# Miniprotein binders against q6w4x9r395to579, part 32

Target 1, 185 residues: q6w4x9r395to579
Amino acid sequence: GHCSLEGGSFVTTFDARPYRFHGTCTYILLQSPQLPEDGALMAVYDKSGVSHSETSLVAVVYLSRQDKIVISQDEVVTNNGEAKWLPYKTRNITVFRQTSTHLQMATSFGLELVVQLRPIFQAYVTVGPQFRGQTRGLCGNFNGDTTDDFTTSMGIAEGTASLFVDSWRAGNCPAALERETDPCS

## First folded at step 21 (miniprotein)

Design xm2
Fold by OpenDDE base, look of step 22:
Parts: sequence; C-alpha cells; structure tokens
Structure xm2 (fold): chain B 185 residues (1-185), chain A 89 residues (1-89)
Amino acid sequence: as target 1 above (185 residues)
Amino acid sequence: DTLREEAERLYDEARKLMEEARRAFEAGNFEEAFRLAEEAGRLIKEAIRRAEEAIKEGDEDPWTYLILRYAEWFAEIVYEFIERVKEEL
C-alpha cells in the first residue's frame, strides 16, 4: 500500500483515494497493530500563509512506546530532542539520506517512509501486505475499498474529509477545511 | 499519576486481560473468556474516558491522543470478541 502527502495539502490513501484538506495540527497518518509498541506515523501541518487555506506539511513523526522520530525539512530529531546525524539507527528503524533532497526511514516491520525535503516537503508511505485491512488514520484502511477510507477513529464512515481528518487529530487545533481534489492535481 | 498515565495503565491492563480471555477461549473455557473480556471492556472504557478527560483539560501530547485512538480501536476488538464468545455460550 502506498499513501502520499503532496502539494502541501493533498493526500492519497492506501486505497488510492485522493483528497485535500487544510489543517494546522498533528494528524495520525497510520495507526496499526502491525506497528510495534503501539506505533503510529503522524503528519504535522502548519500555516504557510495568511489564509486558512494556506497550509503545508512541515514534519513527519514516528511515535511509539520505544521511539520518537521527527523528520522535518531541516533536521531529524529523536526522543531526546537532539538533532541526529544520519544515518540514524535504532533496533528496527533506520533513517538515512536517500538523495540530496530525500530522506528515507526504513523499518524491519514493513513500514517505509520517503520524505522529499525540497523544493516541497512531501512524504510517501509504503506498507507491506500484512497491513491490509489493519490500518487507520489519514492514509485510510487499506482494504481495497475507497468508499470507506474516511472512517473516523470511532469507526464511523464520514462523507466529508474535514470530519474524517479532524477525528485523527493528535493535538488541540481548529477544525480542518475540506476541498475536493482536482483529478488533474 | 496523570490522566494520561492512568489511561495508559488501564489500556495495558485491558490488553493483558484480553490475552487471557483469548487463551481461555482457545481452551474452550467460554465462561471464563467472557468474564475476562467483560472486565477488559470495562477497563478500556475507563481508559478512553481518562484519555478524553486529559485532552479536555489541555493535554496536547500526541501520545495521549495516540493512546486514546488505540484504546478506541481496542474497544471495538473487545466488543467483537465478546459477541463471538456469546455464540459459544
């Protein structure tokens, strides 16, 4: 399954459903029992302009009982709050520079993350087949059905992205704004 | 303990109980499985409540939210398991 966060406010789920939202919060991208130690991948969005519609991805966070890894445009920070030199390696996670503009987080448990740092901060999430039907968050539920991707944390299928996205917030923030995606975007 | 810590503790305890419940179920001890699962259900509901209360009181730690979400998911699992056990009683 492939999930992408592109263009500042565009998301494509594991089931290939595209949508757009504007929010300035931390959101859970991927929650799954397949992630060890109650792990999750999160996305941090912030204002990129004056308008509420001017939002962008500014960081990706992997969080579990064992690890906290923050990948931003400028640095990789771990649970101790210190920037790390790359490659950074834990017992089952490795963060390294893939290219001059791309970082990669590789894991032993079937999660891969590629982050484009420049010119636009973007993220690409890949999960193995063992994650099928066992994911929640902004990346959807990876069950091959796009119609139920907007399932909230309470297991309710929403018709709008805003309510869906808000249900996966990991902080106190304003309600997200929704816009339909252009098929050409 | 903070509300978050309490929520986490309750969540962990609920998970342990469910593991025991599953073992009981596999052994054909359906009444015991049911009892354990019901207890897990009570604990997980309390975990959710405490996490929500923490958030309401201004806890903005992403981990608190994550615990809440996992607890919510686990509550569904517990419920489904209980229903399955009932079919065997």
Scores: ipSAE 0.829, ipTM 0.915, lowest interface PAE 0.5, mean pLDDT 93
Fold by ESMFold2, look of step 22:
Structure xm2 (fold): chain B 185 residues (1-185), chain A 89 residues (1-89)
Amino acid sequence: as target 1 above (185 residues)
Amino acid sequence: DTLREEAERLYDEARKLMEEARRAFEAGNFEEAFRLAEEAGRLIKEAIRRAEEAIKEGDEDPWTYLILRYAEWFAEIVYEFIERVKEEL
């Protein structure tokens, strides 16, 4: 299964459902019992562009009981707050520079993350078939049915991206917007 | 213990009780499976409450949110299991 985070705050789920949102927050992209030690992949979005409501991806985080690996648009990789030289290896995770513009996090548990650093910070998530039907978060539930990919953290299928995205916030932050609007008030 | 640490402990304890409940169910001990799963359900609800309160009190750590989301998901699993056990009584 493939999930992408692309320019303009576009997301495509594991079930190929595209959506867009704008929010300034950390969001849970993917949680699953297949990730060891209660692990999750998270995305950090912050303001961008000329519109006050536009946001873009600025970092991707892998968080578990053991690790907090941050890959940021500054091209810095940290684990638990300490900068790491690449290639960086733990028992079950390897982070390395794939090309001059791409970093890769490979794992022994069926998760792969590829981060494009330039020209635009983007992320591509790949999970093995063992994840089918066992994911939640912004990347959807990977059950082959796009109609329920907007399942909130409370297990409720929503019809709008904004309620779905807001439920996956991992920080005290403002609600997201589904469409680009000028939020001046 | 911080509220986040209490939520983690309660979540872990609820998971252990559910492992025991599943084993009891497989052994045909449905009354025991029901009792254990109900207790797991009570602990997971408390874990959720403690994580939510931590957030209300200003805990901004993404880990607190992640534990809350795992606890919420686990609660669904527990409730489904309880209904399955009731069918056997």
Scores: ipSAE 0.738, ipTM 0.867, lowest interface PAE 0.8, mean pLDDT 88

## First folded at step 22 (miniprotein)

Design ek1
Fold by OpenDDE base, look of step 22:
Structure ek1 (fold): chain B 185 residues (1-185), chain A 82 residues (1-82)
Amino acid sequence: as target 1 above (185 residues)
Amino acid sequence: STTRLRIEFRDISEEQAKKVEEIIRFEAEKSGVDVEFEYHDGRLTVEAEGSPYVIEWFLYMVRLRLWWEMDGVEIYVIKVES
């Protein structure tokens, strides 16, 4: 399964359903029992302009009982809040520079993350087949059905992205805005 | 079916308790969980009720956010009754 966060506020789910939202919060991208230690992958969005519709991805966070990894445009920060030199390696996670503009987080449990740092901060999430039908969050449920990707944290399928996205907020923040747009914009 | 959840924090300051309450109240509202709070002399008690599925996710989010946002705060007691 491949999930992408592109163009500032565009998401394509594991089931290849595209949508756009504007929010300034931390959201759960991926939560699954296949992630060890109650792990979750999260995305941090912030204002990128004056308008409320000008939002962009500013960081990706992996959080578990054992690890806290924050990947931003400028640095990789871990549990103790200090920036780490790459490659950074834990028991089952490795963060390293893939290219001059891309970082990669590799894991032993079937999660891969590629982050494009420049010119636009973007993220690409890949999960193994063991995750099929067992994922939740903005990246969807990875069951091969695009029609139920907007399932909320309470297990309710929504028709639009707004309530879906809001249900996956991981912070005290206002409701997100939904707008259809070109994924390349 | 209704599940009742009790969470207790100990050795928590009033300021910390207020922040914890804000986090938990937000998650409760988002999940449709009824919550009650009681703070007394460094102890914060939270009572929550909802369906088993809702309470499970609620508790997960509370733990996740507290670990993320409140480094020095620990949950001492969790009781679940169904």
Scores: ipSAE 0.787, ipTM 0.909, lowest interface PAE 0.6, mean pLDDT 93
Fold by ESMFold2, fold request of step 23:
Structure ek1 (fold): chain B 185 residues (1-185), chain A 82 residues (1-82)
Amino acid sequence: as target 1 above (185 residues)
Amino acid sequence: STTRLRIEFRDISEEQAKKVEEIIRFEAEKSGVDVEFEYHDGRLTVEAEGSPYVIEWFLYMVRLRLWWEMDGVEIYVIKVES
């Protein structure tokens, strides 16, 4: 399954459902029992435009009982706030520079993350088939049915992306906004 | 059905307890979990009640946010009753 965070504000779920949102928060991108040690992948969004409401992706975080890996445009930072030289390796995780503009986090548990650092910070999440029907978060539930991809953390299927996104906040932050920023006539 | 959850934080300051409470109140409000707090002698006790699914996610999020946002605060799950 493939989930993407592109163009600063666009998401495409594991079931190929596209949406956009704006919010200044950290969100659960992917949580699954398939991730060891209660792991989760999180996405960090911050202000990027002229108005307060415009935000874009600024970091991706892998967090578990054993690992804290923050990937931002400038650096990879671990548990104690220490910037790391790449490649960085644990028993299950390797983070390395794929190209001059792309980093990759490869794992032994079926998660792969590719981060484009420049010119725009973007992220691409790939999970193996063992994750099918066992995911929660902004990337959806990976069950092959787009009609329930906007299922909130309380298990409620919503018709709008904003209510779905709000439920996945991992911080005391304001509610997310759905917005089209380019008015067509 | 409902699940009742009791968790504790030990040897934490009043300032740490305030931050933990802010996190827990937000997660409880977001998920519809009822919470009660008691802080005494460096110990913060939290009683939480909600549906089994919601309590599971609430506890997961509390742990995750403490790992992400705070140092030196350890959560102890004392009791889980359904």
Scores: ipSAE 0.741, ipTM 0.880, lowest interface PAE 0.8, mean pLDDT 85
Fold by OpenDDE base, fold request of step 23:
Structure ek1 (fold): chain B 185 residues (1-185), chain A 82 residues (1-82)
Amino acid sequence: as target 1 above (185 residues)
Amino acid sequence: STTRLRIEFRDISEEQAKKVEEIIRFEAEKSGVDVEFEYHDGRLTVEAEGSPYVIEWFLYMVRLRLWWEMDGVEIYVIKVES
């Protein structure tokens, strides 16, 4: 499954459903029992301008019981608050520079993350087939059905992205705005 | 079905308790969980009630956010009743 966060406010789920939202919060991108140590992948969005529609991804966070890995738009990588030189390796995670504009987080448990640093901070999440039907968050449920991708944290399928996105907030923040739009448009 | 969750935070300051309460109230509201708080002499007690499904996720999110936002704060699950 491939999930993408592009253009500052566009998301394409594992099931290839595109949508757009404008929020300034931390969101659960991916939570799954397939992630060890209660792991979760999160996305941090912030204001990039004056208007409500000027929002952008500013960091990606992998959080587990043993790690707090943050990849920021300024190319700083930290774990548990400490800056780390690349390549950086933990027990089952490796963060390294893929290209001059791309960082990669590789894992031993079927999660891959590629972060594009320039010109726009973007993220690409790949999960193995063992994650099928066992994911939740902004990247969807990876079950091959796009019509139920907007399932909230309460297990309710929504027709639009608004309540879906808000249900995956991982911080005290206001509701987001949404519009179903093809990120490639 | 309804699940009742009792959790405690020990050896925390009043300021820390307020921050924890803010996090938990937000997660409770988001998940449709009813919560009650009591702070006394460095101990914060939280009673939460909701469906088993939402309580499970509620507890996960509370643990996750505390780990992320509140260093040094330990959560104790006292009991879960269904």
Scores: ipSAE 0.848, ipTM 0.930, lowest interface PAE 0.6, mean pLDDT 94
Fold by ESMFold2, fold request of step 23:
Structure ek1 (fold): chain B 185 residues (1-185), chain A 82 residues (1-82)
Amino acid sequence: as target 1 above (185 residues)
Amino acid sequence: STTRLRIEFRDISEEQAKKVEEIIRFEAEKSGVDVEFEYHDGRLTVEAEGSPYVIEWFLYMVRLRLWWEMDGVEIYVIKVES
């Protein structure tokens, strides 16, 4: 399965459902029992451009009981908060420079992340078939049905991307509705 | 059925407890979990109640956010009753 996070806060789910959202927060991108040590992949979005509603991806984070890997525009940061020279390797994870503009995180547990650093920070998530029907987050539930990809963290299928996205916040951030009702703050 | 969860944080400052409470209140409101807090002499106790699925996700998110946002805070799960 493939999930992408592209410029302008565009997301395409594992079931190929495209959507766009605007928010400044950290979100659960992918959580699954297939990720060891209660792992999750998170996406960090921040304000971009001159529009009050424009946001873009600024970092991708893999976090578990054992690992903390933060990939942002030109650095990889692990535990203790320091950048690492690539390739960076643990028992289950390797982060390396795929091309002059792309980094790759490969794992032994069926998760692959490719990050485009330039010209625009973008991310591409690939998961093996063992993840089918066992994912949660912005990348959807990977069950082959696009109509329920907007399932919130409480298991409610929503008709709009904004309610779905806000349920996956991993930070004390205002909901999208609140941001839209205060354009001058 | 209803799940009741009791968790503790030990040897944390008032400042740390305030930050932990902010995280937990947000996750509880987002998940529809009822929470009660008690802080006494470096110990923060949290009682939470909700459906089994909601409590499982709530606890997962609390742990994840503490790993992401805080240092030196350890969560102890004391009791889970369904």
Scores: ipSAE 0.758, ipTM 0.890, lowest interface PAE 0.8, mean pLDDT 85
Fold by ESMFold2, look of step 22:
Structure ek1 (fold): chain B 185 residues (1-185), chain A 82 residues (1-82)
Amino acid sequence: as target 1 above (185 residues)
Amino acid sequence: STTRLRIEFRDISEEQAKKVEEIIRFEAEKSGVDVEFEYHDGRLTVEAEGSPYVIEWFLYMVRLRLWWEMDGVEIYVIKVES
């Protein structure tokens, strides 16, 4: 299964459903019982222009009881707040420079993350077949059906990306529905 | 069916307790979980009530956000009844 986070806040789910959103928050990309130590993959979005409705990916985070790995657009990799030289290896995770413009996080539990650093900060998530029907978050549920990929954290299938995305917030930030946008300011 | 969850934070300052409460109130509102707080002498106790599914997700999100956003706080799950 493949999920992508591309420029302009575009997302394509594990079931190939594309959508776009505009939010400034940390979101759950992928949560699954297949991730050890209650792990989750998160995405951090921030403003990318003069309008607060323009947002882009600024970091990807793998968080568990054991790890707090941050890969940020400033090309620094940290674990538990400490900068790491690459290649960086734990028992289950290896982070290394794949190419001059790409970093890779490879794991023993079927998760692979590739981060494009330049020209635009983008992320590509790959999961093994053991994850089928076992995922939730912005990358969808990986069940082979796009009709329920916008399932919220409360198990409600929504027709719009904004309600779905707001349910996966992992921070005290306003919902897109509540968010004020002033195009005249 | 209703699940009741009791969790504690020990040896935390009033300032830390306020931050923890902000996180928990947000997650409770998002999940539809009813919460009650008591802070006494460095101990914050939280009583939470909701359906089994929302309580499990609520607890997961609370743990995750504390790991992400806070240093030096530990969560103790005292009981889960239902």
Scores: ipSAE 0.749, ipTM 0.880, lowest interface PAE 0.8, mean pLDDT 87
Fold by OpenDDE base, fold request of step 23:
Structure ek1 (fold): chain B 185 residues (1-185), chain A 82 residues (1-82)
Amino acid sequence: as target 1 above (185 residues)
Amino acid sequence: STTRLRIEFRDISEEQAKKVEEIIRFEAEKSGVDVEFEYHDGRLTVEAEGSPYVIEWFLYMVRLRLWWEMDGVEIYVIKVES
């Protein structure tokens, strides 16, 4: 499954459903029992302008009982809050520079993350087939059905992205705004 | 079915307790969980009630956010009843 966070506020789920939202919070991007140590991948959005519609991805966070990795435009921060030089390697995770503008987080448990640093901070999440039907968060449920991708954290399928996105907030943040738009347009 | 969850935070300040309460209250409201709080002498006790599925996710999010936002705060699951 491939999930993308592009253009600042566009998301394409593992099932290839595109949507847009405007929120300034940390969101559960991917949670799955396939992630070890209660792991979760999170996306941090912040205001990029003065209007509510000017929001952008500013960081991606992988969090588990064993690891805390924050990838932002400026640095990679680990468990102790210190910036690390790349490549950075833990037991199951390696973060390294893929290109001059791209970082990659590789794992031994079927999660891959590519982060484009410039000119726009964007993220691309890839999960192995073992994750099928076992994912939740902004990237959807990876079950081949786009119609139920907006399933909330409470297991309720929503027709629009607003309540769906808000249900995956991982911080005390205000509600997000939605606009269903093709991320490629 | 309804699940009742009791969790505790020990050796925390009143200030920390307030922050924990803010996190938990937000997650509770988001998940439709009923919560009650009691802070006394460095211990915060939280009683939560909801469906099994909701409580499970609620607890997960609480753990996740506490670990992320409040370093050094340990959560104790005291009781789970269904």
Scores: ipSAE 0.830, ipTM 0.929, lowest interface PAE 0.6, mean pLDDT 93

